# Ledger of designs, part 4: VH-VL binders against b1a7s3r263to410

Target 1, 148 residues: b1a7s3r263to410
Amino acid sequence: VTIVYDTMHYSTQKMAHEIAEGIMAEGYDVEMFFLHEDERSEIVKSILDSKAIAIGAPTINDEPYPSIGDLMYYLKGLRFERTGIKRKAVTFGSMGGKGGTPASLGKDLGEYGFDVVDTCEVYYVPDEEENKACFKLGQKLVEEAKKI

## First folded at step 1 (VH-VL)

Design er12 (framework fv_ersodetug)
Fold by ESMFold2-Fast, scan of step 1:
Structure er12 (fold): chain C 148 residues (1-148), chain A 120 residues (1-120), chain B 112 residues (1-112)
Amino acid sequence: as target 1 above (148 residues)
Amino acid sequence: EVQLVETGGGVVQPGRSLRLSCAASGFTFSRYGMHWVRQAPGKGLEWYAVIWYDGSNKYYADSVKGRFTISRDNSKNTLYLQMNSLRAEDTAVYYCAKDFYSGYHAFDIWGQGTTVTVSS
Amino acid sequence: DVVMTQSPLSLSVTLGQPASISCRSSQSLVHSDGNTYLNWFQQRPGQSPRRLLYKVSNRDSGVPDRFSGSGSGTDFTLKISRVEADDVGVYYCMQGTYWPYTFGQGTKLEIK
């Protein structure tokens, strides 16, 4: 399972780690990538080798963080709908204002050939309830991926 | 007032269908996952189906998989369970119950239940 | 799936006496967020279940102080300090740490 995220604040990173814990609790390995630091080619290779992905980004000025936009454009070009494997996906992110990035990303991934299982959005810093929701999102992603 | 009200139960012959409804009020229905939990006469509580807050995902117990379909209409604040190919073993009280993606809020609200009896 | 095992499956108690019900999980219910999502439900005869306790020991609104919960990891206990007539019913433990949620078999509480 591949998790890709970007963040200006630690909130989206905290969500990514909780999702990873949920995945690992089900006995699966996780490859986690931070778009600001990691190479695009490594991220794409990981996604191609995975049955399930989680993509996260904060909403900045009511728009997705730029690095996520670049990744999404690349994923669109890969034509996953032609690969014979319908990969499972979840999207997540934090917001300080309007929000909507996880839902927007989910819609795009669906158009790119992914089966989008769920989305999760948190106001600023996730509380205990929201951390648990992220953990369960990871478990749900793995449960769905087993159907492939 | 927060409540869930189930309707649609009754007595049916084996092989027939029933559709159960669960009307929600007093909370923002579209934000919560919903479950169907059943209880056979004299038995304990058993989970059977779940649907995510937006209808995007559903899971079923193996015993009803392929026969039962969970759905929801967020514009009507209503949860449904379509039960096909009913068997005597499906005889139970069916409860709808509220969830939030958190065990902390799991099943904090239950309906009154609706009885389904499958007999000839 | 996590298996929840209750003991005893039934008990009879004289009014005013204490009662204890045990619940064991097949694996630790401690979540990575540090919380333990063990819940207790009561079902009175002819009624829907209602939640008594969440996160091991926290009482829901309207639940009397005579109900208390304790435990950690895999072993949990529901205690009723002074049983009253209204306490007759079946008690269930339930874990919400792992998906799917799972219930114990239930413990029937009767008055002698």
Scores: ipSAE 0.000, ipTM 0.458, lowest interface PAE 16.6, mean pLDDT 79

Design er13 (framework fv_ersodetug)
Fold by ESMFold2-Fast, scan of step 1:
Structure er13 (fold): chain C 148 residues (1-148), chain A 121 residues (1-121), chain B 112 residues (1-112)
Amino acid sequence: as target 1 above (148 residues)
Amino acid sequence: EVQLVETGGGVVQPGRSLRLSCAASGFTFSRYGMHWVRQAPGKGLEWYAVIWYDGSNKYYADSVKGRFTISRDNSKNTLYLQMNSLRAEDTAVYYCARDLGYKYSSYFDYWGQGTTVTVSS
Amino acid sequence: DVVMTQSPLSLSVTLGQPASISCRSSQSLVHSDGNTYLNWFQQRPGQSPRRLLYKVSNRDSGVPDRFSGSGSGTDFTLKISRVEADDVGVYYCMQGTYWPYTFGQGTKLEIK
């Protein structure tokens, strides 16, 4: 399972780690990438080799983080919808104002050939309930991926 | 056992520089964000800077922007604070504190013992 | 920035008696998710701060049940039901609802 995220505040990073804990609790390995530091070619290779992915980003200036936008555009070009396999996906992110990034990313991933099973969004720093929800999101992603 | 140990404090003259270090042990340092908080003599706690687990993002209190720089070396499990253009008002005990990335209840859950910076002529 | 105001600034109590410290915020600390991110810290003389309570009333592991927190919105209280010698120190409230995080000015608890 591949987790890719970007973050301006700690919140999206905290969500990514909780999702990873949920995935690992089900006995699966996780590859996690931070878009500002990791090579795009490595991220794409990981996604191509995975049955399930989680993509996260905060909303800034009423837009998704630019690095996530670049990744999404690249993924669109790969035309995943042409294959017979529909990979599972979840989206997540934090917001300080308007929000909506996880839902927007989910819609785009659906158009790119992914089966988006859920999304999660939190305000600023996630609380214990929201951390628990992220953990469960990881478990749900793995459960859905088993159906492929 | 989680430990954070600050060093590098001392007495310096106004306008000079000083570098603080915070050595971490007992946990996977590279998975945690880190903060610097200071306390002036007889005064309360004041947050000044944060750096994310991988060093990619940093935030500062307005009072120190441009003068202080936070950094980290994950291979050495060490957090740094470079302080330039020091003023008498920067005299304080400086603490580092840990931020657990995926557990909200663990935010600011461990603090170092502090290191004293005195800016005087 | 959110201003946190504590009262009293100093408090003298007799061993075994209760103590109460108030904390008020310049605006509601209720997050849009319904949670209130108010924390309490203790700093004993010559020691580093230690977190006692988070989200108003939840005690950290190892914190005695003599310590309790209550409140909502902008008004919060830390109560020590039976003060012990080890409780001497300064207590700080802190809000985590808004960035940057801000602390109260501190309340010094001393024994008569």
Scores: ipSAE 0.000, ipTM 0.463, lowest interface PAE 14.6, mean pLDDT 78

Design er14 (framework fv_ersodetug)
Fold by ESMFold2-Fast, scan of step 1:
Structure er14 (fold): chain C 148 residues (1-148), chain A 122 residues (1-122), chain B 112 residues (1-112)
Amino acid sequence: as target 1 above (148 residues)
Amino acid sequence: EVQLVETGGGVVQPGRSLRLSCAASGFTFSRYGMHWVRQAPGKGLEWYAVIWYDGSNKYYADSVKGRFTISRDNSKNTLYLQMNSLRAEDTAVYYCAKEGYYDSHGYYFDYWGQGTTVTVSS
Amino acid sequence: DVVMTQSPLSLSVTLGQPASISCRSSQSLVHSDGNTYLNWFQQRPGQSPRRLLYKVSNRDSGVPDRFSGSGSGTDFTLKISRVEADDVGVYYCMQGTYWPYTFGQGTKLEIK
């Protein structure tokens, strides 16, 4: 399983780590990429080798995070809908005002040929219940990926 | 290879100031929170300050709050500690330490510098 | 502030024998996310500290499997199954569940 995220404050990073813990609690390996610094070619290679992915980004002043937009444009060009393999996906992110980034990313991934299982969005910093929800999101992603 | 190199230590009189630097290499500095931890002669480790990866949040131990200021320059891969109003009890080896990834190596202090000695004496 | 108490503060062990160090916290270290952020560090004479274990029982890369950690809530143990000469030094437990982060007093391990 591949997790790709970007973050301005620790909130989306904390969500990414909780999702990873949920995946690992089910006995599966996780590759995590911090989009701000990691090479796009390595991220894409990991996605191509994975049956499940999680993509996360914050919503800043109702604007999409630029680095995630770049990745999504590249993924669109690969035309996963032509491969015959439906990879599972979840999207996640934090917001301070008007949200919507996880939902928008999920819609786009669905159009690009992924089977989007769920999304998760939190206000600012995840509280105890929201951390548990992220953990369960990781478990749900793995359970769906088992269906192949 | 991850390396953290502290500089700026020395011998100073009480009430004076000193600025410590920690030069980072071998990892993407801007991705990680950074800490300062000190060790008085013959004593244990004490955490004193943290700065988040982008500099947006900082926390201090009560004993140094208002006297010490943590900062960073991500363009130079460097962490700083400005120490004002130094006291004899601030005498210690000062280490900078890196946060690790939560899921792989734990959150805290996966790599440490060699330390720099600050001696506050008359 | 969470107080971390180690016992013993000094330990002499015969080469090849086991060693055990206890760490107790003044309150439960279980974070709201379900994880327990208790770490163990080793400091050899004249060297910087290095992390041995994180989240109670997970070994850092390069740490020999003769080091193990156990415990839950407020009581934790570091065990060395067969002490080697290179194990001389001071061992610290540390909690990262609550701000500010706090260390134990340290346990000095010596070879007889």
Scores: ipSAE 0.000, ipTM 0.477, lowest interface PAE 15.5, mean pLDDT 80

Design er15 (framework fv_ersodetug)
Fold by ESMFold2-Fast, scan of step 1:
Structure er15 (fold): chain C 148 residues (1-148), chain A 123 residues (1-123), chain B 112 residues (1-112)
Amino acid sequence: as target 1 above (148 residues)
Amino acid sequence: EVQLVETGGGVVQPGRSLRLSCAASGFTFSRYGMHWVRQAPGKGLEWYAVIWYDGSNKYYADSVKGRFTISRDNSKNTLYLQMNSLRAEDTAVYYCAKDTYYKGSGFYYMDVWGQGTTVTVSS
Amino acid sequence: DVVMTQSPLSLSVTLGQPASISCRSSQSLVHSDGNTYLNWFQQRPGQSPRRLLYKVSNRDSGVPDRFSGSGSGTDFTLKISRVEADDVGVYYCMQGTYWPYTFGQGTKLEIK
């Protein structure tokens, strides 16, 4: 399972780590990438080798963080809908205002050939209940991926 | 089954060198950070060193900087600790431990530990 | 270095009774990412350490719900609601927020 995220503040990173903990609690390996620091070729290779992915981003000016938008355009070009297998996906992110980025990303991933099983968004910094929700999101992603 | 097996311990005289090995199995060794932790007789656990999954970053406790070197060979699924200028105070059981995150983002907390290997430094 | 202080250093409890171990850090363990990297380990006689809890209160897979963790900032507690014979051993708190990582002195738990 591959987790890719970007963040202006630490909130989306916290969500990514909780999702990873949920995945690992089910006995599966997680490859985690921070778009601001990690090489694009490694991220793409990981996604191609995974049955499931999680993509996270905050909302900036009512738009996805720019690096995530670039990744999404790249994923569209890979034409996963033509592979004959539907990888599972979840999207997540933090917001300080209107929000909506995880839902928007989920919609796009569905069109790109992924089976989007859930989305999760928190306001600013996740509290304890929201951290539990992220952990459970990771478990749900793995449970759905087992069906492939 | 995730397993870590330490070897290389023994009795050695002060001022000598010793190399410990930790053989890993049951997980993708090349993707996890690895730690060395020791336990002196009658004392608690003491962390000494960590190495990132790709070998690019290493951190040491001040007490061993310049004397101990952590390294890894991902092609052999093996972690090493080179111990130079050994002192009586280095007498301990040495444990290797696996970090939690796959290709971790700089957060480390040890989830799986080996059984340990004993190092005794005496005349 | 961050100093981790445990109390008590040893305790004896009757089977079925609760046990509580405290851990205090010399500075706040809240990381800049907002997480608190305080972990608890158990070492049974003749065995290697085993992680029980991570990030204050999260149980590792296979750890009984009798074990719970709480606390924030600099003061943390490990509780065993009903002590069983298998709980004999030494318990350590550990912080992973700052380099170098540091452990408490350990608390020895014995059955009366």
Scores: ipSAE 0.000, ipTM 0.517, lowest interface PAE 14.5, mean pLDDT 79

Design er16 (framework fv_ersodetug)
Fold by ESMFold2-Fast, scan of step 1:
Structure er16 (fold): chain C 148 residues (1-148), chain A 119 residues (1-119), chain B 112 residues (1-112)
Amino acid sequence: as target 1 above (148 residues)
Amino acid sequence: EVQLVETGGGVVQPGRSLRLSCAASGFTFSRYGMHWVRQAPGKGLEWYAVIWYDGSNKYYADSVKGRFTISRDNSKNTLYLQMNSLRAEDTAVYYCAKSEYLYGHFDYWGQGTTVTVSS
Amino acid sequence: DVVMTQSPLSLSVTLGQPASISCRSSQSLVHSDGNTYLNWFQQRPGQSPRRLLYKVSNRDSGVPDRFSGSGSGTDFTLKISRVEADDVGVYYCMQGTYWPYTFGQGTKLEIK
């Protein structure tokens, strides 16, 4: 399972870690990538080798964080709809004002050939219940991936 | 139970500075974004600044960019607005306001503090 | 910026009669997440604004059921089924779908 996220904000990073904990609690390994630190070719290779992915981003200046946009454009070009395998996906992110990035990313991933099983957006900082929801989102993702 | 209390307003001459404070209680301050909204005498409401829950991101209305700075201290449950280079058109009641994801924007407001820029 | 236009800017109603205030946005307020972030606020004379409704039609705690909101896309309405003396004040619509957040000009409600 591959988790890719980008953030200058604590909330999206915390969501990524909670999702990872949920995946690991089900006995699966997680590769986690932070777009500002990690090599793009390694991220893409991990996605290609995974049956399930989670993509996270905050909204900056009313737009998805720029590096996530670049990744999404690349994923569109790979034409996953032609592979015969429908990889599972979830999207997540935090918002401070205008939100909607996780829903927008999920819509795009669905069009790119992924089976998007859920999305999660948190206003600013996840509370304890929202942290539990992220944990369960990770569990749901791997349970759906077993159906591939 | 939720309370927002603004202080720091007053009468000030053009070109001077003021620092407004908003003391928050009755909710977990560090989890929510906070806003400053103002109202000039006899006029409507205008949003001017927001700060994210952790202080990492800030946005301003174009009319105050470079002159006003929003900040917060989560350890003190306090929001601030530093107002520099004040002009007569900055005369207004300044409100502190809270927003919440599930319940929408500006669910609670403070009582306001009056800033008058006059010679 | 999204422009919020209220109509009328003032209205006088007889106590116990209904009142209706319209709010139009310069573009659709439907967010990509499916929600419509249109709020209504009341400001009584000399007081701070108080939120009445969020996401078009949801009433805040303590708001009487005589207040209701409706609408979609770019056209929204606040209705007061039976105006009471305490309803005197200025009413504002506000959008939180697009950055920056914007308010309508306000509608002043007075009792005849």
Scores: ipSAE 0.000, ipTM 0.501, lowest interface PAE 14.9, mean pLDDT 79

Design er2 (framework fv_ersodetug)
Fold by ESMFold2-Fast, scan of step 1:
Structure er2 (fold): chain C 148 residues (1-148), chain A 118 residues (1-118), chain B 112 residues (1-112)
Amino acid sequence: as target 1 above (148 residues)
Amino acid sequence: EVQLVETGGGVVQPGRSLRLSCAASGFTFSSYGMHWVRQAPGKGLEWYAVISYDGSNKYYADSVKGRFTISRDNSKNTLYLQMNSLRAEDTAVYYCAKGWYSKAFDIWGQGTTVTVSS
Amino acid sequence: DVVMTQSPLSLSVTLGQPASISCRSSQSLVYSDGNTYLNWFQQRPGQSPRRLLYKVSNRDSGVPDRFSGSGSGTDFTLKISRVEADDVGVYYCMQGTHWPYTFGQGTKLEIK
């Protein structure tokens, strides 16, 4: 399972951690990439080798997040809908008010040939219930991926 | 009591290195992002580095990128700043501070003084 | 980066009189959540900074009610209704809406 995220205010990173814990609780390995620091070629290779992915970004209107946009456009170009399998995906992110980044990313991934299982968006820093929801999202992603 | 205590400051010559520590107590250190803020003599406050709660994400002010490295050890409740290739302009009191969003900078340390002497 | 501009840079007030400090940002500080992450800090001589207010107008625990904050968008004000001797120091505004976080230049408050 591949988790890719980017964040400026750290909340999306907390969500990524909880999702990874949920995946690992089911006995599966997880590869996690932070777009600000990791090379895109390694990220794409991990995605190509994975049956399940989680992509995360906050809903903020600060500096553009070109790394997320560039990754998404590159994934579109790979035409995953032409492969013999439909990879499972979830999207996640933090927001402060009118969110939408996880839903927007999920819609795009669905159009790019992924089977988007669910999305998760939390307000600011995840509370205990929201952390639990992220953990369960990771478990759900793995359960769905087992069907491939 | 919630407290941050910085240590490791001192007088050093230009081009040398120094490592600062910030010991946290009274709160769940591993749940918060941590910052380093500095204040040059007689000047204002300037943010310079931040590290996420688990240490996986780090950001720096352009003036210190490649020279300073922020890190943390959650098992010891301690934040670090490794300062390399020190310059006279790095002379300042260095503060560690806690937090995200509405908790941002709600707790500060007492500061540790770094003097880069010619 | 968002530029934070304070005025005045220094002011002198007599004990018991009000004081007002302005802070202006080069961009709106309204975050996508509808909150405005504008903070005010006090630094007394020889001491570390202490947060007085967060999200424009919310006082931290232990901060006297004579400190109040107001404003929206790009224009903010810190008001001290009755200045006391312990208020001597430098006051900073700071924005946490846009990355990187930025501080104003500081306003020195003196008693005279």
Scores: ipSAE 0.000, ipTM 0.496, lowest interface PAE 14.7, mean pLDDT 79

Design er3 (framework fv_ersodetug)
Fold by ESMFold2-Fast, scan of step 1:
Structure er3 (fold): chain C 148 residues (1-148), chain A 119 residues (1-119), chain B 112 residues (1-112)
Amino acid sequence: as target 1 above (148 residues)
Amino acid sequence: EVQLVETGGGVVQPGRSLRLSCAASGFTFSSYGMHWVRQAPGKGLEWYAVISYDGSNKYYADSVKGRFTISRDNSKNTLYLQMNSLRAEDTAVYYCAKDLYRSGYFDYWGQGTTVTVSS
Amino acid sequence: DVVMTQSPLSLSVTLGQPASISCRSSQSLVYSDGNTYLNWFQQRPGQSPRRLLYKVSNRDSGVPDRFSGSGSGTDFTLKISRVEADDVGVYYCMQGTHWPYTFGQGTKLEIK
């Protein structure tokens, strides 16, 4: 399972790690990538080798963080609908104003050939209940991936 | 089960340096942010520094910026505080504390290590 | 910085009687997500602080139900319904809503 995220705030990072803990609790390995620091080619390779992905981003000017937009463009070009495997996906993110990025990313991933099983958005910093929801999101992602 | 053990305290002269360590066990250290909090003799708790799960982000109280450096080694499950240019007012018990990144919960604390700065 | 003010600074209570500690913040602790990040800690003599309550009123595991928290905005209260000998110590409120994190000055609870 591959988790890719970007963040200017700790919130999306917190969500990514809770999702990872949920995945690991089910006995699966996870590769996590921070778009600000990790090379895009390594991220794409990890996604190609995975049955499930989680993509996270904060919202800036009612758009995904630019690095996530660039990644999404590459994913579209790979034409996953032609691979014969429908990979599972979840999207997540934090917002400080107008939200909608996880839902928008989920819609796009669905069009790119992924089976998007859920999305999650929190306002600024996730609380204990929202951290638990992210943990459960990770568990749900791998439960769905087992069906592939 | 969750344990945080601080070491490295002692008596030092003003202007000298000390490095504190906090050894963590009983949780996935690499997944959580960590804090340093101090308590001067007979006084209250004061927050001083935080570090993100991967060490990429750090915040400090204004009173220690430039003098203290927080760091971590996730392969050793250990948190560090490098304290430079120590002053008498830095005399305190230093605690490390686990927190959910930057949520301010401080759910587990170490036993503390004492730093005394005196001539 | 948000200033956290506790009152009283000390109180002496007879065993079995209630105790109440107030905490006031210099600005609202309601975060933009609608949550209030106000915690209460207990520090027994010679021991490290332990968290009693988080987000105003939620008890940590192992904290007896005689401890309760209430309040909103800038005014918060920690109540002990029936004080026991083990409750001796210093109690701190702390806010995690605004940077930097700040603590109250502490309230010392003693038994008469």
Scores: ipSAE 0.000, ipTM 0.488, lowest interface PAE 14.0, mean pLDDT 78

Design er4 (framework fv_ersodetug)
Fold by ESMFold2-Fast, scan of step 1:
Formats: C-alpha cells, structure tokens, sequence
Structure er4 (fold): chain C 148 residues (1-148), chain A 120 residues (1-120), chain B 112 residues (1-112)
C-alpha cells in the first residue's frame, strides 16, 4: 500500500500516519511519500506496484494544494483505466475553511481509473475521535484491496 | 542533508544509569520512527529498541526489556535512551537510526555512534 | 528470533575482482504483503553502518551499480562485481520481516 501526501502544517501529516498505523495493524506494509521531498518517479513506481493507495492534501483557497494537482495531472496521463486492474483508493485531508480537497481528489482518481473506497476530512488538527477515523480508514482500504 | 548525532556516552560503573541523546536535523523528525542499535567492541550489530513517530508505541529486544527506556521529544528533534542497571555486556557503541512506517525505509540513515563503557 | 547466518565470515579479494557474500535466514523472509525485507549494510573501518540495499535488490541513493543483491525465501547473496579500495569493511545482512529485527554476524572484506 502506497500513501502520498503533502502539507504545510502537521494536520494532514498526522492523518497520513494514523492511516498507515491502520494499514499495519492489518499486517500490511506501507510505502509513504511526502510530495514536497520525494521524487515523482518513485511515487508513480510505488503506485504502479500497489493494489491500494491513499492520497492526502490540505485545501488552500478552496482548491487542492498545488503539488497534489501536479501529481494528479501526471497520474491522469498514465491512463490507469487501461491496465485492467482497478486499484483501490482513499483520499484524506485537513481544512481551515470550506474544505473539499478529499472529495475533489476522490472524484479525479475515480475518473483516472481508481476505485475510490472512502474519504476523510478534518478541521485543523484531528482530535482523538478523528484520529481513530483515520486509523479505521487505513484498515478499510486494506480490506477492500484484498478483493483484487 | 539528514544528520543524526549521538551524545551522552562515557564510562560508567555496573548497576548505574546513563542517558543517551540523538539529535536529528535535515528532515521532519516527527514523521519518522527511530531505532537504537548497538555494537559491542569487535562484534556485530544488534537491534534493541524502536519508537513510533509520536512516541505512543515502543518495542524492545528481550535483553534490555525493563532496563532501557526509549523516548523522544519532537519539539527538540531529539531521541533518548535511558539505560538503567547497566551491565558489562552493555559495553558498546550505540547508534541511532532512522525508521519509518514502510519497512523498506528502515535504517536508511545512521548517526556516528556514542561509546558506552561499563566497567568496575 | 530469526537467525541470520553469513558466509564467509571474512574474505580477501584482489582489486578489480568480484566478491560474493551469502546470507541465510532460519525462516522465510517473505512478509504477508509479498515483499522480502532483507537489507545489506556496509561498515567501513571507523565509520557507522551505511545501507546499501533494501528489499533484497534495491540500491539506496548513491550506491554504485557494482553492488547487487539477489535471492529469495531464506537464501540471499550480495555481489560486488569489481571490488574497489573503498569497499574494505564489514558487510551485514539484516531482516526486517520478523520482530525482533536481526542482523547477520558480518563478513569482513579485505583487499589482497
């Protein structure tokens, strides 16, 4: 399972780590990439080798964070819908205003050939209950991925 | 540039305590799990402790359970090892090493090590 | 605990010649996700360990392509196609599949 995220603050990063803990609790390993620091070619390779992915980003000015948009456009060009394998996906993110990034990313991934299982969005920093939701999101992603 | 710098080693008598520190820079410390690995003089490497990114999960090798405590302070980008009830067998160079949630990322960077000598 | 056994424990190689180090595990290192978490490390005299390979055959950034890894299940090999002076040191295999994580005894590589 591959997790890719970007954030300026800790909130989306904390969500990524909780999702990873949920995945690992089910006995699966996770490759995690921080978009700001990791090479796109390595991220794409990891996604191609995975049955499941999680993509996260905060909402900036009611739009997805720019680095995520760049990655998404690249993923669109790879035409995953032609592979015959429908990879499972979840999207996640934090918001300080109107939000909507996880939903927008999910819609785009669906158009690019992924089977989007669920999304998770929290306001600012996740509280204890929201952290548990992220953990469960990771478990759900693995359970769905076992079906392919 | 990723850097890990261990400090706190020295010569200590059996039964005493010692506290090691590992100062991290060049990466988001709070995003990574961390490990302690030791190497006795002229011997091989032995893993003995790990701590999760947020400090909530800790695991130890049986040889140090109950005597060593791993901890971290993410606000200071620092990893710690509290060593109690030290034995001659604990004499080693102690390395901190970077972990991560994905197993393929484990031990990708190491510190220079700090020497602990337990002698009477 | 998984026991990692390296062979040979030491070897002397003429500069420019190949070197091969074997590593055997007491249990299969295939994880439940299908990946094999076998790593190779190099420790030059007086230096800290440096990871060379992860997941059997993947080179870390900056590791020369003369280093290669192969193997599956319980039997693994580190190969240096053309030994250089900087390769002197001790090489360790390590498994990350089973808790607790364990290292091999180390193989000392010398030039001569």
Amino acid sequence: as target 1 above (148 residues)
Amino acid sequence: EVQLVETGGGVVQPGRSLRLSCAASGFTFSSYGMHWVRQAPGKGLEWYAVISYDGSNKYYADSVKGRFTISRDNSKNTLYLQMNSLRAEDTAVYYCARGHYYKSGYFDYWGQGTTVTVSS
Amino acid sequence: DVVMTQSPLSLSVTLGQPASISCRSSQSLVYSDGNTYLNWFQQRPGQSPRRLLYKVSNRDSGVPDRFSGSGSGTDFTLKISRVEADDVGVYYCMQGTHWPYTFGQGTKLEIK
Scores: ipSAE 0.000, ipTM 0.497, lowest interface PAE 15.2, mean pLDDT 79

Design er5 (framework fv_ersodetug)
Fold by ESMFold2-Fast, scan of step 1:
Structure er5 (fold): chain C 148 residues (1-148), chain A 121 residues (1-121), chain B 112 residues (1-112)
Amino acid sequence: as target 1 above (148 residues)
Amino acid sequence: EVQLVETGGGVVQPGRSLRLSCAASGFTFSSYGMHWVRQAPGKGLEWYAVISYDGSNKYYADSVKGRFTISRDNSKNTLYLQMNSLRAEDTAVYYCAKDRYSYGWSYFDYWGQGTTVTVSS
Amino acid sequence: DVVMTQSPLSLSVTLGQPASISCRSSQSLVYSDGNTYLNWFQQRPGQSPRRLLYKVSNRDSGVPDRFSGSGSGTDFTLKISRVEADDVGVYYCMQGTHWPYTFGQGTKLEIK
């Protein structure tokens, strides 16, 4: 399982780590990529080799974080809808005002050929219950990926 | 493959300062949280500081707040501990430890060999 | 702070016999995500600590299967099914559920 995220502060990173914990609790390995640091070629290779992915970004100025837009454009070009495998996906993110980024990313991934099983969005910094929800999101992603 | 090497320990007088370093290799240092743990002679382990992957978040045990400062230089793959106003009870072997996660959530998967700090007059 | 109490403080075992170490926490170690962040560490004489088990019962890579962990809530046990000479050292339990992280006082294992 591949997790890709971007964050300006730390809320989305906190969510990414909780999702990773949930995946690992089910006995699966996770590769995590931070869009500000990691090379796009490595991220894409990991996604191509995975049956399940999680993509996260905060909402800024009522739009997804800019770096995630570039990744999404690249994923659209790969034409996953033309393969025999329908990979599972979840999306996640934090917001400070108008939200909607995880739902928007999920819609796009669905059009790109992924089976989006759930999304998760939190206001500012995830609280204890929201951290638990992120953990369960990771477990759900793996559970759905087993059906492939 | 993963290695953590602490340096900077020694014998110092009470009230003085000392800076410890932990040189990391074999992993992407900038992606993981790092910890400092100490062990006084003949005593058990005591966790006292953690720093997030980018250095923006730091947490300390109450026993060292205000006296010790944790920091890191990701360009040099090095973790630091600045120890000020040293006291006899700070005498210990100081270990750096790697976390599996960016925030340092107690996943101490690799430890250094330790460096000894002795505070005596 | 969560207090971690180990018993016994020292244990002498004949080679090939089992050994058991208990760890008790002053508060439940179940985190909000449903996991229990209790870890076990081994420190051989003159060496740095190494982690044996995490989340109560999960064995770290390279740790022999004769080491096992069990427990829930506030009571935990580390078992060694057949003690070997290389097992001599001090064993520590540690909780990562509540900040700040705390260790037990340690249990010294030695061979008769």
Scores: ipSAE 0.000, ipTM 0.482, lowest interface PAE 15.4, mean pLDDT 79

